# VH-VL binders against q96il0: the designs that were tried, part 317

Target 1, 167 residues: q96il0
Amino acid sequence: APERGAERRDTAPSGVSRFCPPRKSCHDWIGPPDKYSNLRPVHFYIPENESPLEQKLRKLRQETQEWNQQFWANQNLTFSKEKEEFIHSRLKTKGLGLRTESGQKATLNAEEMADFYKEFLSKNFQKHMYYNRDWYKRNFAITFFMGKVALERIWNKLKQKQKKRSN
Key: E = the ipSAE of ESMFold2; O = the ipSAE of OpenDDE; V2 = 0.75 times the mean of E and O plus 0.25 times the DockQ between their complexes.

## First folded at step 12 (VH-VL)

Design K31 (framework fv_ebrasodebart; at its last look DockQ between E and O 0.23; V2 from the best seeds 0.00; counts 0 for: placed apart)
Fold by ESMFold2, look of step 12:
Structure K31 (fold): chain C 167 residues (1-167), chain A 120 residues (1-120), chain B 108 residues (1-108)
Amino acid sequence: as target 1 above (167 residues)
Amino acid sequence: QIQLVQSGAEVKKPGASVKVSCKASGYTFTEYYISWVRQAPGQGLEWMGWISAYEGFENYAQKLQGRVTMTTDTSTSTAYMELRSLRSDDTAVYYCARDQSYLPRGHDYWGQGTLVTVSS
Amino acid sequence: QAVLTQPPSVSVSPGQTASITCSGDKLGDRFAYWYQQKPGQSPVLVMYEDSERPSGIPERFSASNSGNTATLTISGTQAMDEADYYCQAWRSSTAYVVFGGGTKLTVL
C-alpha cells in the first residue's frame, strides 16, 4: 500500500485569522524520517484549551502514526532479510562468493531480482490486504472525529454569539 | 458469544519449551490482535507481546525477545504462544486477550488462563 | 522501559469514593485503560480511552487522564468492587503495552 502518513493540517476554524508568530507553532509539523520505518512522524500541536474531543482526536492520530511506523519497520526489516537471503542463495547456486573481485557485495541482475520481488509480493499479499483494510478503517475513524471536532467548534462559536446578543 | 478458549495446564522442566493455544470464536478473527499476558503467583499482569491475526506482524516485550514466538492460524481462528528455555520464574498463568487491530480499545475479552508450572 | 506506578492498596468504606492513581511520564499524552481482576478470574476491562465506560460497567466507575497521572474513581463503592485494579497504556516509541503494578481495593 502507498505511504499515507499524517500530514500537516491547520487547526484554526475557517474564517478565523490569528497571526502565528514565527518562533511559535500553532500547527502540526512533520519530523525527519524514522530510521526503521522510513516514515516521517507528525508532531501534533496541543492547544492550551484543548477540549476532550480534540484530545481524543489527537491521541487517535498519534496512535495511528505509531501503528503505521511499527508495521512498516517490521516489513522493511523482513524485506531486507529475505532479499539478502535470496541473493545469497542464488549466488551459492551459481558457485559465486558473497563479494565480487573488487570487494563489493555481489548481487543479481534486474531480471533475477524480479523473481525475488514477485515472490515477496505473493507471500505477503494477504498481510498487506489486511494492513490496507486496517489503515482505511483507522483513517475513517479519524475523519469522523475531525468532523465532530469541526461541529463542536462551530457550535461553540454560535453559543458565543448567542451569549453576546443576550446582553 | 465471543470466547477465547485456551489449552490446559502444563508442567515443564527448566530448559524445555511450552506452546499455549488460544481458540477464538464469535467474532471476525482477522480484525483483532491477540496479546499474551502472564501473571506470576501473587504478582501483577505482565504483557508478553501481541500478534495480528494475519501472522507476520507482531511485537514482543523486550524482556522476552529471543525466547518467545507468537503465531496464528486463521483457518482455525487460533493463536499460539511458544516460550522457550523455560526457567522457574516463568511459572505463571498465561492469558490471551484480544484488541482491535485498527483502533485498540483495550483488551475487552480474555481467555480463561493457562497455568504453566516450571519445576525440576 | 516505561513504568506505570500504582499504589499497592487502597481502602474505603462502603458508599465512599475510591480513587486509584496510575503515574507515568507523559501518561496524559496516551490513552489509558483500566482492568478489574477478582480472585481466580481473568481481568475485565472497566474503563478505556481515558474516560470511556464499556457497556455493562456501572456509572459509579469513572476515570480521567492528564499530565503524568491517570485516575480511576469509584463513587458509592460496594463490596462487589473489591478487587485488584490495573492501569494500562502503550509505550509510544515502540508500541509496547505497559501495565501498572496493580492496586488492591479493599472495601471495609
Scores: ipSAE 0.571, ipTM 0.798, lowest interface PAE 1.4, mean pLDDT 83
Fold by OpenDDE, look of step 12:
Structure K31 (fold): chain C 167 residues (1-167), chain A 120 residues (1-120), chain B 108 residues (1-108)
Amino acid sequence: as target 1 above (167 residues)
Amino acid sequence: QIQLVQSGAEVKKPGASVKVSCKASGYTFTEYYISWVRQAPGQGLEWMGWISAYEGFENYAQKLQGRVTMTTDTSTSTAYMELRSLRSDDTAVYYCARDQSYLPRGHDYWGQGTLVTVSS
Amino acid sequence: QAVLTQPPSVSVSPGQTASITCSGDKLGDRFAYWYQQKPGQSPVLVMYEDSERPSGIPERFSASNSGNTATLTISGTQAMDEADYYCQAWRSSTAYVVFGGGTKLTVL
């Protein structure tokens, strides 16, 4: 009985880049591109006296970043998998091996690959629409909280000035 | 109305497998993740894993790695959870839950639960 | 495994304010979610994203986060609020969902 190769179910790459900025950093840091998503992660600075609104904003930004990382990591994995399957299927149909005589991985021509890209985009169109919709929602929320934080900071500065005038 | 309807109670022997279904309705099934959570009698909630209804990507709790398999059928808007090599300590109510967005966020809708009893 | 720690039980008199805490090492970086579970029922989401309330949840329910501690607050606690409460978060590194141990709220 042929050992059914346990298809290593590609576990979702949990690859949040462990980029840690220096502890004394007072600014946001940008890490190297993630190996799965190819997106550069941002490490957000945490103020010592972070307000609840500032914390919420930071969490929203962080979550949105992670959402983007996860989405693109998954998309890239899916793309790579489907691309490989497409190539293998086409090569098989042509009676060609997976490797050239030189031992290189056999590839398809640009025209054949164009068909793959078209099919892939068509298949994933709805997914991209959902992504875009959610991207806008998240960014609007972030922008809204940025505004709130800005107002809070202005208000706090005004209170401090009033207290200094009263003393 | 959004609903998650699970399969009925199961009684299994040690070493057997159980497959629980969760039929989703009232929303676009492929837009959300499904999480599975179990609760042993008198115990807290234990997350088992999640699955993307669109891509089929899955993530399982380390404790259950190798024994659990989650799947989805988009044509029927149904999620499945299979647990193999059942033990007495697997006796629990199993819940499917909808995750918000494309991340394992909070669970806004829950199934009614499926009691799985593992007894010799 | 990052553990969310909750008190096993909280008791409150009717009309008083109940506070349930949830502590975790990275909870300051992640949103907390809260669930109510009554005996024999499925959990119900009562708070999301630290402090947001789903539709249908009474205004007496509120939540806050301070550092690595999330707090569910029930003002004017009623007998119907007697239930188990669970906090929940997720880990960015593993995408694991983590629940707190649960808190039994008793209304005396």
Scores: ipSAE 0.714, ipTM 0.887, lowest interface PAE 0.7, mean pLDDT 90
ESMFold2 (binder alone), look of step 12: mean pLDDT 90; pTM 0.932

Design K32 (framework fv_ebrasodebart; at its last fold request DockQ between E and O 0.29; V2 from the best seeds 0.53)
Fold by ESMFold2-Fast, scan of step 14:
Structure K32 (fold): chain C 167 residues (1-167), chain A 120 residues (1-120), chain B 108 residues (1-108)
Amino acid sequence: as target 1 above (167 residues)
Amino acid sequence: QIQLVQSGAEVKKPGASVKVSCKASGYTFTEYYISWVRQAPGQGLEWMGWISAYESYTNYAQKLQGRVTMTTDTSTSTAYMELRSLRSDDTAVYYCARDQSYLPRGHDYWGQGTLVTVSS
Amino acid sequence: QAVLTQPPSVSVSPGQTASITCSGDKLGDRFAYWYQQKPGQSPVLVMYEDSERPSGIPERFSASNSGNTATLTISGTQAMDEADYYCQAWRSSTAYVVFGGGTKLTVL
């Protein structure tokens, strides 16, 4: 028999429980947020007698997840890099060093940072629109294959029921 | 008809940069990724990187990180691959190839290839 | 680390079945693709998504992908099938696409 972990370990102030996933699982499992993309990966359960259609769905979902994680990892790195460059450029323009008198990182006020955020969003607007388009198309394809798998399972159950009635 | 047409052969000295173009026609450019794949004389295919037509998704081969830049111009349906700090072992035929952005169908159409020779 | 390994060469007589393998850790958990390349020409996609044939590719081409091994099978092999064959798969987070080293198919 499969071993299972604790369902609950601790609770956040908001009442959200923390838990261990089952040590051996017959279901898809959701992991912690990725370090770079901040997205939660899904680990897909593989049935013992996976149909070719089920296999295609699983591979498509996995590829889509990796694509999505790569996009957000790259986006987050680009944001961080450009933010740092913007801060350094503005401090240089003011004749200020990169460090305060206390040795801490020099920073810009909220109004100055608003300029960066507006510029970044404006610069990346078209790229985000095309990302959203592809993200929706990918999920549409996944939903379509999920429907095919569901129909396959219904058809197989009906075939088994017919076979039993023939006896 | 679907076509990918690449720029002509180039001869470069070590340390120079090369920029190869790939002009797409016959399909909606922004629905496909463009991979760049090179092949040294008598050798196999080596994947260099992959870029979405809108440049939001880019993944470069680890070996080429810092030397390669891929870009697109959606107004002309053209993809570009720039390789910097050229070495003699960068001598290869460079191919562009498309793959669909929302459903992996494989690289179904390829450019004719661009020979880049790096010699002193 | 994640390398797709192919035999360097495979030889068959005309009309025989050619089998070209592509091995990689957990390759059967990813889509595999196959390309044919003739001398002086660009690669041509011959199989996609493990076992699907593009329009224009003869029915005698088939493929499978399970465990650690993807296989391209060419039944009734013809002289025109003589070429280099490359497998391709999606790789880990450090690179999205990887090609096998290639297999030279000789028909004699």
Scores: ipSAE 0.584, ipTM 0.806, lowest interface PAE 1.4, mean pLDDT 83
Fold by OpenDDE, fold request of step 13:
Formats: sequence, structure tokens, C-alpha cells
Structure K32 (fold): chain C 167 residues (1-167), chain A 120 residues (1-120), chain B 108 residues (1-108)
Amino acid sequence: as target 1 above (167 residues)
Amino acid sequence: QIQLVQSGAEVKKPGASVKVSCKASGYTFTEYYISWVRQAPGQGLEWMGWISAYESYTNYAQKLQGRVTMTTDTSTSTAYMELRSLRSDDTAVYYCARDQSYLPRGHDYWGQGTLVTVSS
Amino acid sequence: QAVLTQPPSVSVSPGQTASITCSGDKLGDRFAYWYQQKPGQSPVLVMYEDSERPSGIPERFSASNSGNTATLTISGTQAMDEADYYCQAWRSSTAYVVFGGGTKLTVL
């Protein structure tokens, strides 16, 4: 049995977009779409007096973003690779070269590509299910902490108002 | 109960390869990542890399690039770590650890460790 | 590689509070994890996500993060708490896991 060489599934470089927001910005910034994931990264603002709860929320959001970026970057790479392999395999089976007589990259028709998409979706169905589940869990946690932070901010504002009334 | 059970101790010569196994039980294997961490005698913990059990994505520590290969067998819920071109400084206890899938990346469960001794 | 820095050793008397620090570049942007390791044993997760305590870990264990420094605090330190403690964080740029150098806690 030929040793199926462990296909080094190249992980997408974690190229967090080098977009740096202006240093004096007091707001979250949305960067351009990442080259690999096609997701727009958010640069989270860090307040000068960030509470531990705010920090936790920020970290959760950041990690979730990074997780999402990595997932889609890897998924897109896998998709592109498998698509190319499929095309090459089908062309070879047809006795066609990788290039047309005009020197253009040989392509498959929409029907043939539909088979690829169906197979790809079927193969990755469980992966997408796990992704969706994890996505919901992460976002639920984030939402929960957003609520906590909101309550904390309200409480802090009330305390400040009380202190101002007592002085 | 969640358990990670590793293969037994290994003695290898310099230049040889070692393959350590880590059998997982008590949870859905494909939902978690497995990290490998080593500890040389009297030294701290050194992260070697991680592998996704489902996608088989891997990330290796830069120092071990080209020498380490991590794999998983989902049918047996087993992770493998192969280290090639062994040196004396590779003498360590090797741990597999489960990464938290739904939480930030910490290691919530650890194997018992596998001692790998590299001696001439 | 940005290194997490821990003191090599901390000594505390029984019943006193032990504090172990872990400092690193951008640690304020990442969750810190803490592990306890006793001689001849595997590491055990004692704190996760800066300040969360796993089930089965005593309440005397707590942790916090301030800026780029994580701190593990053991209140009412007991003899059984004598161990090596490691901080750990994940790095977004490389997706690497990084451990601190470890701190030997001695209960005198």
C-alpha cells in the first residue's frame, strides 16, 4: 500500500492584517478584508481605565475573531487546493492538458464543478457543524459578557452621580 | 471520565526517531485540539505544537520545524507525535494535552507523560 | 520569541498568601493560564482565562491580570501547594503556545 504521504495541510499564515489604527483613536476600527480569510478584522479600542470585565470581554472578542480568521483562512486554502486538484484530475481523465491551445488555464464546465461543490460540502459538513456550534457558543459568551460590562458601566455611572450629589 | 493515555517510555540513539501515542477517551475526540509539550529533566515546560483532531491542521514550534510530525487517528481517538533526528537534548518527558475547544487555548487535561531518553 | 517571565522561586509560610507573577509582551491582550506541577506528575490546570477557576480547584486559588502581568494568588497557602507553577498564554501572530519559565513555590 503506497505510504500516503502525510499531506502537510499548510495552515494559512496567521496574517492578522497589519492595519494599525491611529494611536489616538478612541474607537474600534474595522480593517480591510484579510487576504486569506476575506474577513474584516476589528481592532478593539483599549480604554485607559479598562476594567477587568471589559478586558475579559475584549480578550474573548479578540480570540473569537482570531479563531474565526484562522478557520476561514484554512478553509479557503483547503477549498482552493482541493478545487485545483479536482480540476487537474478531471482534465487528466478527459485526456486534456492543464492549458488550452490558446495557452489559457483549462477549466471545467459548471456541471462538472457542481460535482466538486457537492463533494466538498459533503466532506466538510461535519466541520461546518462544529464551526457553527462553536461560533454560537463563543458569541453567546461574548454577548453574556457584553451584558455584564453594560451593567458594570451603569453601576459605575450611578456611583459617580451619587458621589457628585454628596459633594 | 476524560483521559489521555500515552505510550510507554522510550530509549533511543542519537539520529533515531521516536513516535509517541496519546489515546484519548471520555470525550468527542474530533472536537478538540491536542497539544504536545515536553519537559527536559529539571527544566520548564516547552510547547512543541498542536494538531486539530478533525481537520488535522498542525502548528509546530519553530525550533522543531522539519523534525516533528503530529498526526491523529480519529478511528482510535489517538494522537501521535513523531520526533526525528533525535539528539541528547531531546531527552525529556513528553506530554499530550487537550486544548480547550470552546475556551481560550489552555490545556485542561494532560497525559501521564512519556519519558524519551536519547543516549549513545 | 516573546517570553513569559516568572520568578524562579517564591517562598511562603503556611497560612500566608503566595503571589506568583507572570509578565510578557502583550499578555494584556491574551488570556493567561496557570498550571500546577508536582514532582513526577503531569501539570494540572489551576486557573484559566486570567481569573477563572476549574472545577475541583480550591477557592484559595485565584488569579488576576493587570496590564501585561498575570498574577496567581494562593491564599492560606498549605503544604500541599508546594509545587512548580507555570503560566501560559497563546500568541495570535503565530498561534503558538508559550509557557513561562516556571516558579517553584516553597512552603516553609
Scores: ipSAE 0.687, ipTM 0.867, lowest interface PAE 0.7, mean pLDDT 90
Fold by ESMFold2, look of step 12:
Structure K32 (fold): chain C 167 residues (1-167), chain A 120 residues (1-120), chain B 108 residues (1-108)
Amino acid sequence: as target 1 above (167 residues)
Amino acid sequence: QIQLVQSGAEVKKPGASVKVSCKASGYTFTEYYISWVRQAPGQGLEWMGWISAYESYTNYAQKLQGRVTMTTDTSTSTAYMELRSLRSDDTAVYYCARDQSYLPRGHDYWGQGTLVTVSS
Amino acid sequence: QAVLTQPPSVSVSPGQTASITCSGDKLGDRFAYWYQQKPGQSPVLVMYEDSERPSGIPERFSASNSGNTATLTISGTQAMDEADYYCQAWRSSTAYVVFGGGTKLTVL
């Protein structure tokens, strides 16, 4: 399903929690929605002694977020452009101008717009199927690396305990 | 055997356009981006853009915005790059290369290159 | 704008270790990749994801990436390793692939 554009006026001020600054946080944090994708980015924490596995996990998570934001930014842009083209095409077949007598953009009623929504979904169904496949594959890979990092940390703790016994 | 086979060399006049094809075989086409990279004579590699196999994502180098179009045809496992309003400094070898869309292992397979010469 | 800087050339004697650097602002925050290109040929991937080696690439090739610098290292350098070498990264702020300017490795 296509996403509606965000309307800033409909966002309740009290329903939005305060966002934390990114630079000095010791935790990942979630920023405000990106204006093109409408997704909230995660700002990843970089610890001082990050292992090679930990670095690869963080880089993969960051890249996956950027991939996801790019997909939805493209879909939102395509939706907006194709919607305008549909409206203009239908207005031309009715012999109407692009503007009303008052100078505002001419538009179509809900029944006429339903044809657009169905057409858009049909054209973009295949893209969303491949997006979903890649989304699941990326998340499975990230989960696998999380497991490897967890095992690495357990092994390092066991090795540290053996060292303390001898010293 | 994984292969990317490109269309043959082209000679063009300034102001014309060129469309280079890249036919993929030996792998699942929809799992990879296709990048286009060019190399002017005696120069380094210059990334032009990439496209997902189903045209879900396109991203073009900023200096080529408005002049380049990348497309794919999944039924033939073929990617295309069209460069319009050609100039003499567009003379280069044009490569296609694949990169996995969900686990970024780099451009592991490249086409043989297509020489495009732009001269008056 | 983001750039990746490589030395234009590196010379090494046969059997010695060659090191090729690639510098960029916070390059260690991204995956780095390395390509070998011999005259008249397409590039060949020789290192990926900072330090991983594709199958078929000799074990004498290794790489690292931290801070502002990625380094490709070739131990026991052979005459067949003479080529141009390019680093590559993906930059989130630009959403573009970036290549270094290339380094000509000469084995004398």
Scores: ipSAE 0.556, ipTM 0.790, lowest interface PAE 1.5, mean pLDDT 83
ESMFold2 (binder alone), look of step 12: mean pLDDT 89; pTM 0.926
OpenDDE, look of step 12: ipSAE 0.566; ipTM 0.823
ESMFold2, fold request of step 13: ipSAE 0.522, 0.455, 0.523; ipTM 0.773, 0.732, 0.775
ESMFold2 (binder alone), fold request of step 13: mean pLDDT 90, 91, 89; pTM 0.930, 0.940, 0.928
OpenDDE, fold request of step 13: ipSAE 0.653, 0.665; ipTM 0.851, 0.857

Design K33 (framework fv_ebrasodebart; at its last look DockQ between E and O 0.18; V2 from the best seeds 0.00; counts 0 for: pae O 2.1 > 2, placed apart)
Fold by OpenDDE, look of step 12:
Structure K33 (fold): chain C 167 residues (1-167), chain A 120 residues (1-120), chain B 108 residues (1-108)
Amino acid sequence: as target 1 above (167 residues)
Amino acid sequence: QIQLVQSGAEVKKPGASVKVSCKASGYTFTEYYISWVRQAPGQGLEWMGWISAYEKYTNYAQKLQGRVTMTTDTSTSTAYMELRSLRSDDTAVYYCARDQSYLPRGHDYWGQGTLVTVSS
Amino acid sequence: QAVLTQPPSVSVSPGQTASITCSGDKLGDRFAYWYQQKPGQSPVLVMYEDSERPSGIPERFSASNSGNTATLTISGTQAMDEADYYCQAWRSSTAYVVFGGGTKLTVL
């Protein structure tokens, strides 16, 4: 029985982008594209005196990013696996091997692949609808909390100005 | 309706292995992570690990490293948890749970639990 | 593993408000989840993402987060709310899930 090579299970994507911004940075940093999702992660700055609203906003942004990263990583994996299965199935049906006589990986023609893409999109249509819905919901919430944080900051600045005038 | 149905209760001797199954239905299995959580009698919940549907991503609790293996079968929408070198302190109800929103963070659906008893 | 700390027990009279706290290092960085567990049953998600309710959870359940402390609040507590409650969070550094020790809510 050929030893099924223990496919090195990639360690859990530590949601921590390997990109560590400089410790003294007061800004959000954008990392390189993730190898699985192809999305660029953002490292969010954490202020020392973060308000509860700022904290909620940061959490929501972070969570939404991770959600998005995970969705696309999984979608890309699913796509790759289903594509490979489709190719193998079609080649088998044609009585063709997985490799050409020249040792190259056997491929399907563009027409056959078009059928795969059509089927894949049809199959995943509902998934993409739910994704879009949730994406809008999350971004709306983020925008809402951004507004709240902005108002809170304005209010705090006004209160500080009043206190300075009273002294 | 979303359901997670686990295998039946197991009685094992110390040093043996146990493999618990969790069959998922009512949703697209390949889109969600599965977590495993155990609960010893009269104790709290203990997270064991999580696994992605295609087994590309897995994470085990440090305490269980080397003894636990999680696997999936996408064709049957089934997750498996194997625990080796069983001890008396492994006596617990074992739960599979679906993680929310494609992330291994919160658990929105739970299996009914599988009692594993380790006795000499 | 970073441990989430909960009070072991909370007692409340019917109709009163119950509050269960969950504290942990860096809990302010992630959302908290809350589970209800009745004897002999599987845990049920009652709150997610600090303050969101799943469908079917009564409005008397609410949750909030301040700093490193999450709080589950049950207003107008009923006898049926007697259960064990667990908080849960996710750790970014390890991708571990962490549960609190659980709180037994008794309705007197």
Scores: ipSAE 0.336, ipTM 0.785, lowest interface PAE 2.1, mean pLDDT 88
Fold by ESMFold2, look of step 12:
Structure K33 (fold): chain C 167 residues (1-167), chain A 120 residues (1-120), chain B 108 residues (1-108)
Amino acid sequence: as target 1 above (167 residues)
Amino acid sequence: QIQLVQSGAEVKKPGASVKVSCKASGYTFTEYYISWVRQAPGQGLEWMGWISAYEKYTNYAQKLQGRVTMTTDTSTSTAYMELRSLRSDDTAVYYCARDQSYLPRGHDYWGQGTLVTVSS
Amino acid sequence: QAVLTQPPSVSVSPGQTASITCSGDKLGDRFAYWYQQKPGQSPVLVMYEDSERPSGIPERFSASNSGNTATLTISGTQAMDEADYYCQAWRSSTAYVVFGGGTKLTVL
């Protein structure tokens, strides 16, 4: 699972998710990259006697994963759309058409494309700042619930030891 | 005190557009999504979509895709919902409601509602 | 299309326990939320994250969510609890909000 999708991007996924977890898995496991977000989902184990705290932790992790996938799917689409709009506007300024004489889509050189990347970063700066804030807040909340679950398990273990000693 | 104050009631003809505002106060606007929910007379709640502070981060109900636009102005802490190509079955009370963007805890504060009447 | 199904009405006598159900495929895998709406008023959040109660909501309100069913329970029901009640959940893969059709609670 990537730490941050923006800072660890791949250019394209080598495959698409058509994946089905094992029916009787007793562990969490990591699936293939999602087609739109390029993030690898975690598929969470659901035990038979899941406590209310354990259930809330699992649901929070699932919801956070979906939130993250949605953000990066939207960003990937926005990037592609704005890239084509930038190329179109710069070709128009140069007096060129959208197609070369061979019929291929016209494009810009690397120096011209660098202007797009700078404009995209600047335009989306605050959106990514708020995404990073929310990502850290979500991970803090998840870590806190993991601590609560750990304490619940320790407490249940101590209750069993207390019964042994009390005869 | 947390408040969501909406613009006043509107009467529209079929084919027109309506834009409803929702001014937020008493909390950090950028920490919350704004959902828009409508309720036709005598009917239940129908979710229309939600938006965060940077209006390109939106999700719209599929039924309304292409007819609805949601925007925000963070400098005034105001959300907007525009519904185009109005029909008589768009007659409803339109609510804005907030939910946390990083840890949604449900729609804990709602606007007073805006009645939009579409007469044919 | 994901659907949350509620009974259209529930009637109870004052002081008795009201139980309002919300059914959806694998609803217990998602957080469920409950709203109260009185005539002419905006909805009010009464339960969140399956079983949590916001501050200001009386302790007689409780909720659960497992399997395909979430349940709102009002013990010691009072006349002021008469309202429409809606459940709500996310549709997981699309991040869309879904409301149930609503239940009219009548206290006689």
Scores: ipSAE 0.466, ipTM 0.743, lowest interface PAE 1.9, mean pLDDT 82
ESMFold2 (binder alone), look of step 12: mean pLDDT 90; pTM 0.931

